# Designs tried in a protein design chat: VHH binders against Inositol oxygenase (Miox). Part 2

Target 1, 258 residues: Inositol oxygenase (Miox), of Mus musculus (Mouse) (q9qxn5)
Amino acid sequence: FRNYTSGPLLDRVFTTYKLMHTHQTVDFVSRKRIQYGSFSYKKMTIMEAVGMLDDLVDESDPDVDFPNSFHAFQTAEGIRKAHPDKDWFHLVGLLHDLGKIMALWGEPQWAVVGDTFPVGCRPQASVVFCDSTFQDNPDLQDPRYSTELGMYQPHCGLENVLMSWGHDEYLYQMMKFNKFSLPSEAFYMIRFHSFYPWHTGGDYRQLCSQQDLDMLPWVQEFNKFDLYTKCPDLPDVESLRPYYQGLIDKYCPGTLSW
Short names: E, the ipSAE of ESMFold2; O, the ipSAE of OpenDDE; V2, 0.75 times the mean of E and O plus 0.25 times the DockQ between their complexes.

## First folded at step 1 (VHH)

Design f8 (framework vhh_6fv0_2)
Fold by ESMFold2-Fast, scan of step 1:
Structure f8 (fold): chain B 258 residues (1-258), chain A 121 residues (1-121)
Amino acid sequence: as target 1 above (258 residues)
Amino acid sequence: QVQLQESGGGLVQPGGSLRLSCAASGFTFSRYAMYWVRQAPEKGLEWVSTISGSGGSTYYKDSVKGRFTVSRDNAKNTLYLQMNSLKPEDAAQYYCAAELYWKGSPYSDYRGQGTQVTVSS
């Protein structure tokens, strides 16, 4: 694994979260759902979308020395080894970051990458840089959105929560629009895999339903494979293509609307 | 192999001071941002402070600004958190963490076993 210089990287990461936490409002997220909700940006296959990840320079880690598509295959292969009987879960590993292609269509990094959080309520303590990045968010001056529950009812369920806009929510909506034949656990993991304040930080339990408690172990299991390890081995992507094409043909075939 | 070892925790009275240390090994310490995070019983992990690899940039949770100071000694591969004017709400298990691969969260990278801070008379 190639080490990066943390000084300029830290400043970039902080700037991304400062912009995210300033501009991700109820209105912003609602507008993005409308903007992308017709899925009219591009028509392409899953493998074409995987290829597009290699054109994406992640501003938070521009010094990574291998193509972004290799991470997708690494994640998928890790799941395949741990869960050989659950082929749909292998595919989730390949798909999970495909929403990041929004950056190639002009979305700023703060509306594509990073940890997600609920808009419409007061941010909780485990949201990254929480105490130093939200002061300029206009929703925190709005009494509808500045309390612990904000606009939500207690235990309303995360499926009824408006999450900050990023690759999680975009890809979830895209998969639903294109009628992927994956189980409900797959859609849930894709939607909430970047909600680190909840699944890792233990926050936002007041918004959770029984469904969220039941799904938490799935999100945590996926997270084990999504975390980059200090692994020197690159996947042999070309040898893996036939296997993953078979899964694509089974669950999300052909040309899709993005 | 990355290893992080926290120390310096203990019992202090409100208004007291503690200096936490984190000894790091197995990576080029000076190139990585370092984080202090804490967890009190029945609470989630809270980010406390961040310091860049060079030490040139520091960031703090609002409730600890002016009371806590993060620093590092790159020659000794050691991270520090100087905690002054300690309050009962600062009582927690404190962890250091290294940001080796950016996921947007200090909680997802290497983290040590922690050091306990108790504020009580």
Scores: ipSAE 0.006, ipTM 0.225, lowest interface PAE 10.2, mean pLDDT 83

Design f9 (framework vhh_6fv0_2)
Fold by ESMFold2-Fast, scan of step 1:
Structure f9 (fold): chain B 258 residues (1-258), chain A 121 residues (1-121)
Amino acid sequence: as target 1 above (258 residues)
Amino acid sequence: QVQLQESGGGLVQPGGSLRLSCAASGFTFSSYAMYWVRQAPEKGLEWVSTINSGGGSTYYKDSVKGRFTVSRDNAKNTLYLQMNSLKPEDAAQYYCAKSYPLEYGTWFDYRGQGTQVTVSS
């Protein structure tokens, strides 16, 4: 997410990606999908989950001096101002980082945050630290997974791609399990917003279907708000609750399985 | 340098209780969420509980919920795990672990040497 050039911050970010790129294998991701796939960790509402974001510590963002839940509302309000007619898109802004709560359930940072990539094929050049972080990944010694297409067929579609495990894939699976009534644009934004090698780097086009190409501009539009800068007009969270509760009631009501 | 030292483990009968402690130093304890994790013989490391920096929010593995209570004393830089109604499957080496910001490695890289909990008749 940040542009890192030098110092202790670069060293820590490199360490996180080295661990991620070492351990995110086809087997690892498959096991995580099974581990979380019954969605039995907690039963709670969306607003309760938003509150849990405040329990996360993010020393990587020295400009953030308010609770993490405020960022969720701030992102949602930025989208609402730019796209007032698309209420489902406002809700995406509120929801997009809720998968990060896995960190409170014992998941290491390299399995929660950071740029995502397809497992089961050779990493492409725009994957962060690509040239220096994958050497210990056993899949790159496996002929099934070490070629450009790996285990995939040309243009198979991102819906058929096994992505590295993180808050994107977890939240997408959670939303599908709980039958959220959101459009396909919303599911693409949630599932692929951290897939920077694709939407920003221009890589992995050989795995994309026509639907993926049609959805790319929507994911790119969301990305403008995901990197939202601190606004002088900070959200009055309490005044916003009735509006966002209305959207929750419309698209993903009640007590959900996480 | 981060230092974590666990204590309070021992041998108990099924249904018994133990209180584990973790003394922390080398970092601003009150600024970090803390974890309890365990490792049973011939099994992997298993998450047990989390407590936020202020102590107001707690999270538990389903199998220990209602039996275990995590707490902290930020003035003493100490983390606690009250374990009630202990079962044979709770027998493990218990570790406290520091939460990790995005730029650090995994949470298990910042754990102490652990304290052994044995549950047997």
Scores: ipSAE 0.007, ipTM 0.364, lowest interface PAE 8.8, mean pLDDT 84

Design g1 (framework vhh_gocatamig_d2)
Fold by ESMFold2-Fast, scan of step 1:
Structure g1 (fold): chain B 258 residues (1-258), chain A 117 residues (1-117)
Amino acid sequence: as target 1 above (258 residues)
Amino acid sequence: EVQLVESGGGLVQPGGSLTLSCAASGFTFSSYALAWYRQAPGKKRELVAGISSGGSTVYMDSVKGRFTISRDNAKNSVYLQMNSLRAEDTAVYYCAAYRWGSPYDYWGQGTLVTVSS
């Protein structure tokens, strides 16, 4: 459940987005793609990475102190119930936030968590706190990046869009580098699950190709399960381990490069 | 060495209150999530309330507004304040601690709560 109400958690969320919207520039994102693109930070299994999620706090979320590993298993189990025959989709639920481990390697929260947006063009209205958080972003003073299309061609496709740096793009690139055997829908959902201004807000259609329109229903389906939800039941994580280890062994086995 | 020791169970009248305590030892308490489960005769074990290492709480629908879970990291303890008790709250209450990356969930021995009616 995602809501932005008043209080100390809202102040934290606003501060994270103010920092994000100030510092996520074309140059910043380009540098981060180079920095992380060799996947030489750590070698570990998926289950080891899931364990690391509990060591971080997502400061972009009003429910910031809810354990991230529980969210991963809750999301996976929700998908499993709705789509029992699509075991690869169950695994997407477990994997979707693993890119957040960048925060444990010294990356600031505003470059890891939260809703993503295209850099290199004028932010659209559904970008969270849009009216009050971009004033200090130097790209908005650059005529190359301050128009509706900015540096992009109409309908160029989201594949060709430079998204703000965060766990979405990092995890997508990591999965491609390690040759995960998941279907294309899985990679796409991971890459764009935090692009709420598009899949939920209905913005940025001018950047979308036919492929993006075809993939939108998959991202929207995943989004039903990705919301932080207050749940009376905490997942029995230990009882779920054998099932998800089986999926890991099928789609992304062994020690991976992060 | 690891143990969870529950206390505070007993007999109480409908509409009454009771506080359960769980004292933990042998692990780094502040990094664990803690929960209260209950099991009544003929029923499946169910989660009553949970509290994350960061203090976020969850509650079963039938106890929302009546029960409050809290933790005291300095005392390595978790508490369940139960108000407006009903006959259907009668059960053995278990304290549980768990952490991703640990090979073990830790469970207490249970404490019986009987709401007479």
Scores: ipSAE 0.000, ipTM 0.109, lowest interface PAE 19.5, mean pLDDT 84

Design g10 (framework vhh_gocatamig_d2)
Fold by ESMFold2-Fast, scan of step 1:
Structure g10 (fold): chain B 258 residues (1-258), chain A 120 residues (1-120)
Amino acid sequence: as target 1 above (258 residues)
Amino acid sequence: EVQLVESGGGLVQPGGSLTLSCAASGSTFSTYALAWYRQAPGKKRELVAGITSGGSTVYMDSVKGRFTISRDNAKNSVYLQMNSLRAEDTAVYYCAVEYSFGDTYYPDYWGQGTLVTVSS
């Protein structure tokens, strides 16, 4: 019943990126910013949204249940241990993947997860599967979008770059709309944490401003934390709830617009 | 492709011990992150323990101090040593190869599963 040519997850990941790199155009991203920009899909608290992460199961295997909320608490606790004096940074760890709830509202995986990249210009070499996934993207046939700078000016700053649509940009816009009282570094890390071609691959420096150079160490620090590498113990989520509720009450209280 | 072959399951009394083993094909085994999952009747499959290529480990709370995950790169194998077994540990146990996608680990290849029954 199975036919293997490579790893089944690698095949699934490749298919997701092929769909992403085919369909994430300037027009698509612009439409998604409008679609979600009124934040009228749901009213709920941060802890309710964290709970919804556990409803994000692999639709190709509904019998598998890994609690996605545990990833959020693991990341938060890893940061807490490394940066005990920066309570806002602990909260960033808990919040960073909440934009993934868009999948529960009908968004396909290629519009929610995975590494992000600038639309409106030619993809650079460190974009995952770059050489084999962009050939069907209509923007690469448009002379406005098919050069190294594309629609952008040199050193315009990442704040002026249209990034592929996913949980990063959605959550950033949601946090701004709801007026979270977090420092600018928190908003920046949330917005660009999946921009691996830049912060890990070293590409897209021609689009970066001085602000981006100053913020890069923060994004790289956040990117050190993952499920297995930095926090080997699964967290006791129930014992952690009072601490993180206190941070939520401080920075992003009550019922929010999603 | 990767093939995972599990062994070591069986019937054991409460308080007993059992060691599960999983042998994997492939020359890149040392680069893999590996995990053990379990699925009890009527329940979803849940992560029990994981180990990265660098040797970092993770455990679900109910098995901490009782279960130990380990790997042997020379034998292309991963093990789950289970001590102080309880009736609640009764499940089919699955070995998995994990893949990194951005900042998250996802199971890629699965073994066939091995049944562990804890009963007097």
Scores: ipSAE 0.012, ipTM 0.257, lowest interface PAE 8.6, mean pLDDT 84

Design g2 (framework vhh_gocatamig_d2; at its last look DockQ between E and O 0.01; V2 from the best seeds 0.00; counts 0 for: pae E 2.5 > 2, placed apart)
Fold by OpenDDE, look of step 2:
Structure g2 (fold): chain B 258 residues (1-258), chain A 117 residues (1-117)
Amino acid sequence: as target 1 above (258 residues)
Amino acid sequence: EVQLVESGGGLVQPGGSLTLSCAASGSIFSINALAWYRQAPGKKRELVAGITSGGSTVYMDSVKGRFTISRDNAKNSVYLQMNSLRAEDTAVYYCAAKLYSWGTEYWGQGTLVTVSS
């Protein structure tokens, strides 16, 4: 067990979020969506992408004692145990962090990992460090983006909201582009599992449609596994590969565009 | 310095009750998901219960209906009320904290709970 002191670690956390909250703007997100929108960086299978996770240096977990891919399998197996009847949900567990491969392509950590939030409107109170990290964000000096609703209409639906750029949004867009045959619940889980202000903080409800509210419990259910599945009990990944390859073949087969 | 300190462990008879407490130092309590883990002799560490900053809870199946996790942000504390204790609940119980999307967890030193006749 690890005893962490608050000093260097908290400083790193704060620094990452300050960068995120400074640079994640409507313009930035729009540019990233364009940059990655053609999904022309790489052609590879899901399993190849899973393998690439082990090459990542994730600042959000710098002291991990196991490869990042193990978290994917741990999450998936946790879900599998709790929800044996929903194989698509197992796959969501495996997939949810694959968007982090952007870091391998040179994206900074504050544009890959961490909590997500809507851009184009004022950050709400449940956004971590919101009182001390947004002062340099140019969007908050823009009257279009500095109100509670900002550029959005009431209850416009999260599908119409620009989320901060990160592995969640990237993978969500990737899944759409490649036409994954997963249910809508899976897409919500992938896109919003890091949207803690929403699914945990209870904020941004003014932007939500009824569909978003209906999907909220699924994101919360997934979050239970994402938060608590990291343990020393590492799965035999090699023994699990055939099962999850079967799921991949079912829902997102072949060589995909990344 | 962030420190988690568990208390409340001890010897209890089967069917008895204990309340574990975990006090966190620092001001990061409100942004953490909190959890209790346990490790029995010769067994792997396992999640017992978790609670998010929003109050959502999760329990392992074997403790559902018997254990309750709660948090008091004003006191920077998380609690585990354990009722109807069983011999199989004997373990060192650990408090843990995680910053939402941040992967690193803080751990306490643990408190021993022994359920025995």
Scores: ipSAE 0.184, ipTM 0.643, lowest interface PAE 2.0, mean pLDDT 90
Fold by ESMFold2-Fast, scan of step 1:
Structure g2 (fold): chain B 258 residues (1-258), chain A 117 residues (1-117)
Amino acid sequence: as target 1 above (258 residues)
Amino acid sequence: EVQLVESGGGLVQPGGSLTLSCAASGSIFSINALAWYRQAPGKKRELVAGITSGGSTVYMDSVKGRFTISRDNAKNSVYLQMNSLRAEDTAVYYCAAKLYSWGTEYWGQGTLVTVSS
């Protein structure tokens, strides 16, 4: 991941990451796992959740000018064109940012959006703004959490790593709780798509298992389509609804617990 | 593998107090957090209170100020101090251990709390 260097929007992005890197501790993430783990905030369908995305502003993104629901459909359609035979993968594109709805329930931006990183060990160099944003994090003063491996065993696997709390981890747990019938590759993409220090930066190899090495190409493939940039053409969302409703009915039907 | 054993349930009158205890054994170092859930007849199981290894707590709104969760790391135990008990607190209370690996959870057998005159 490339650090941002200038401009008024980049000041906002830096502030979000400074707050994130200050407050995302082992204890904070553990508390959020308890708080959200019963999925009792709302009962709604996937399409209702997609609609709620339009009420959100992603303050970690320097290039926001279209509704978030449009980004979801654009990502899904990009995947559909490249992988027409993998309908579950089209649905992953639609679902990937739905965890951002936590911001509508009072979560601060730094606990919802942006690049993720493992808590409980020393942050590695490719973590965005790494050199200037972690100095106030109390875990870095704790001998249990301030070494390269921290609280983890070598090659423990990312499934056993406590990631910073955000839309990735929340949505992954929500999907598992509601028994989505997606393949394991889909769950991996959702859980780690914002883990840029790993899949793009090449860091945290010492925490990875063989499963993580096998799944890396899938996460990288997904990220080709996860572009949050200004689109000259808006998707015809209404014409796409029947297709994606069919996928929702197949993999994650009805009213879900969020 | 983790084993959880609850104790302290029973019959209490409205306005009374009870303390529930849960003792953990086995691979305790794999435990990320400990929590109390409850299930009343005809209702879904709900989170009552949780505590992290660092001592941060989470409470459901209806028990805030009345219930206190605490842990004793030396005894590998978690406690739920329940004060000002109400009829609607009547339920089977379950202790749960949340591991670092999501999806792997251990549950106690449950202990019945009845608030009745």
Scores: ipSAE 0.569, ipTM 0.831, lowest interface PAE 2.0, mean pLDDT 88
Fold by ESMFold2, look of step 2:
Structure g2 (fold): chain B 258 residues (1-258), chain A 117 residues (1-117)
Amino acid sequence: as target 1 above (258 residues)
Amino acid sequence: EVQLVESGGGLVQPGGSLTLSCAASGSIFSINALAWYRQAPGKKRELVAGITSGGSTVYMDSVKGRFTISRDNAKNSVYLQMNSLRAEDTAVYYCAAKLYSWGTEYWGQGTLVTVSS
């Protein structure tokens, strides 16, 4: 599905995934959860964080080379057009990639961006570049982690799975820490939107609970706007700021801990 | 369920050293990581140091080079060696256990460290 074979930035994308699949281990993810779990890196508003994404181009993206701040507004506006009645969903579009700010704090992009996958079990076939990027990952030599279920119980639920570390889980936990007043669907979509092997590839269902299957349509609906708004048609962000500031004031106001 | 008991706190002069211990019991095989947090009067609880089941460590910047976290899996214990103590290290220190699959943390009752001459 997501094995990129062409695109103007393919070498950068492959290198990012090779590093990710080599270094994302159970131990690495566990350490990052400790490192980032206190939200003491910076205090800033949502719009300040969106502005910081002006400095970030996602090295895992094969098709675009422009700052992620525009992607945030593109995604939000796509959702707003299709779902005008769900203002919280418009905000999910703006928020979903804000965890990428970790790359601006010195984290390598392979620990921040790109598709996620579970650590602690065998990678499944729809993981991007799966057949050529995991050979140097030490967890594959560990009998605790080398089977289909690895360290997990069948159908344990994705909330009980250690996903590779990146912007999805960081932002989910940041939103919990700061007590965002969004619906549970919003938290879920943000937490798993990069888990393409699952929501698009159909893999890892052996780890899913019924709650995950019930939430899957929400993640797939969000993915339509994340996928289909990645194009060079850049929005007029200045005209959009007042609307999105209103949503921020409603759901996640003020200076937040990051 | 995981139960955590801290010990080793006390009064120490600036520049001194102290070792904190935390013994874990109960469902300890589900522990992903053990960590020390601290809370000074009127301040929020903050991470001091953590150690994964694989032995990887993380430290807050202000304690790097002065504090060392370690674990002894045979004793189900985690330790915090604190050297070159400063007045600003005065706090109640809490041991915490993070589980692999539960999204929950267990906390000890805390042990007081006072750095004063």
Scores: ipSAE 0.424, ipTM 0.783, lowest interface PAE 2.5, mean pLDDT 88
ESMFold2 (binder alone), look of step 2: mean pLDDT 82; pTM 0.830

Design g3 (framework vhh_gocatamig_d2)
Fold by ESMFold2-Fast, scan of step 1:
Structure g3 (fold): chain B 258 residues (1-258), chain A 117 residues (1-117)
Amino acid sequence: as target 1 above (258 residues)
Amino acid sequence: EVQLVESGGGLVQPGGSLTLSCAASGFTFSDYALAWYRQAPGKKRELVAGITSGGSTVYMDSVKGRFTISRDNAKNSVYLQMNSLRAEDTAVYYCAADYYLEGSDYWGQGTLVTVSS
């Protein structure tokens, strides 16, 4: 998902990142954490949330040409084939994009989708469109936030880093609030799967703890399955529902607070 | 423009052999998993064989021991060596590329393999 070299695809994706990189400030992200942190927008099950994915368009992904819920099942099934003994990992594939439902509650695309980055410090080179999209971000004029470490201590750990607001951070916070019984690897995958500057670009090592270094291979493994495919033979979602309902019942049962 | 172009199909007698080739262009071949699918009239498309970017292979049960998938990253090509062909192997064979073997980003136009006397 890195190479946009022509036409309307470049214009659409660039516009989303320009808006994101202009408006994602320490203040903005702090306000969003407060806005969503009581998880009072809706009460619903995981399968109801999966159904809601079909009602939205991911403006950052120019290749979406089938229902978003089908991508969730495709990702989950890819993981299931590669890791049949790790049922929690199959569920991560189904869950990973559920935070995108914020768009249905009026959240703009630049606050929902796309690659994430730490706010409160200078963006590093592998952040998408880094050299052309941050000039209007007021944090870059603030000496607290415009250095390599910015507001952070060396090796503070990604758990102490304020990430740009999007479906990653929202879903991670939602899962913690609702006490999902998933392992720590699952929470890292959900929280950082869109943090491409870190897991793919090799940037932000100065913010990482030993725990982050230990978790990096797991996030990279998940990322192999989160690649978009234009498969003409879509998964039979109806036949898969009982299996994934069983995993939901095991790890995140019932009506949840979103 | 991404292209996958299959060749090597044709008419062969039961027990015979064919080698299918697929030439790829327009993407970084070495990063992709490649696969051969087939579709017989009135049947769904099915995965015959796949090979990951790292060289690991997968085969459908009915072709194990008879078919071999291989890749040549220097030539941007993937191959399917088919031995001991049977009437039930008759199908249009499609080359496909993706980052994993659950779906496909790119498809070829297909090449017909007919096993009959």
Scores: ipSAE 0.000, ipTM 0.120, lowest interface PAE 16.7, mean pLDDT 83

Design g4 (framework vhh_gocatamig_d2)
Fold by ESMFold2-Fast, scan of step 1:
Structure g4 (fold): chain B 258 residues (1-258), chain A 117 residues (1-117)
Amino acid sequence: as target 1 above (258 residues)
Amino acid sequence: EVQLVESGGGLVQPGGSLTLSCAASGSTFSSYALAWYRQAPGKKRELVAGISRGGSTVYMDSVKGRFTISRDNAKNSVYLQMNSLRAEDTAVYYCATFKYGPLYDYWGQGTLVTVSS
């Protein structure tokens, strides 16, 4: 159901991006990194966090008719089928949207879900609704942040870029804080999986380092499963639980700080 | 705001049938995807069946062919027809909708289904 061009679903998606693009400023993102950087909101296991995904809907996703946990298992199973020998990659599919639980802690949807973009520089053309959603963002009236490079140096690397606040950056920081034993590719894919203007749109190349060019194929591979495993078939979550619990026990065991 | 009220739960013998109903009041019912969840004693809550805004349905593997989810937008209601009930289907059944803007999915209070002889 990607082809909603009118009605409540499209209105919801547009409203979320208008709010996001209006309110995601350098100051806002800096404050959110401080707010969430102590990881003191909750103590819980990965499977408990997966369960919490069912308590929300992603207002930025035109394809989300069903609970978010099903997307997590569908993504994980798609990866498992294509990459059966890379069990850490299966787990990335299950984990990738867990940062969305911020919505259950009082965070508005526009600060949790949707495509990310660099704050502190002028948005590029492939950013969702770019031509109609940034007019009220005060950073675009600030000469420090309204040029192509804004506050950044050419080829500074995405690790040095301040991305709009959402589930990507939050989950990345959470995984680093809790010392997940995943390979560097896993952390990178989770951090930038929603950066569609870059990995799909081809924009923001002027901010990219050699590391980012090397990692782009991994993000693109992950993105195939994030977008193209959305289907009406329900995964049998109960039958899959022992397999994914085994991966959790291997890479990110026990009670974690969120 | 949306309020959900489940009904139709009860005690039934193995092989029997029950129809659960969920009545919605408040905001626009037809704009929401709807789902039935269940939670058995000592187990995690699990999705049983879902129905999209467009009427597409999905089912948990263990209930396929036995349960049917449907919606009636004119009556602001969603239904779960449960046939060939098994002891394993014993659970509290919850109706849920998904809303725009604020944080919270709307959940009903739950209705108990007990399958025993």
Scores: ipSAE 0.000, ipTM 0.112, lowest interface PAE 17.3, mean pLDDT 83

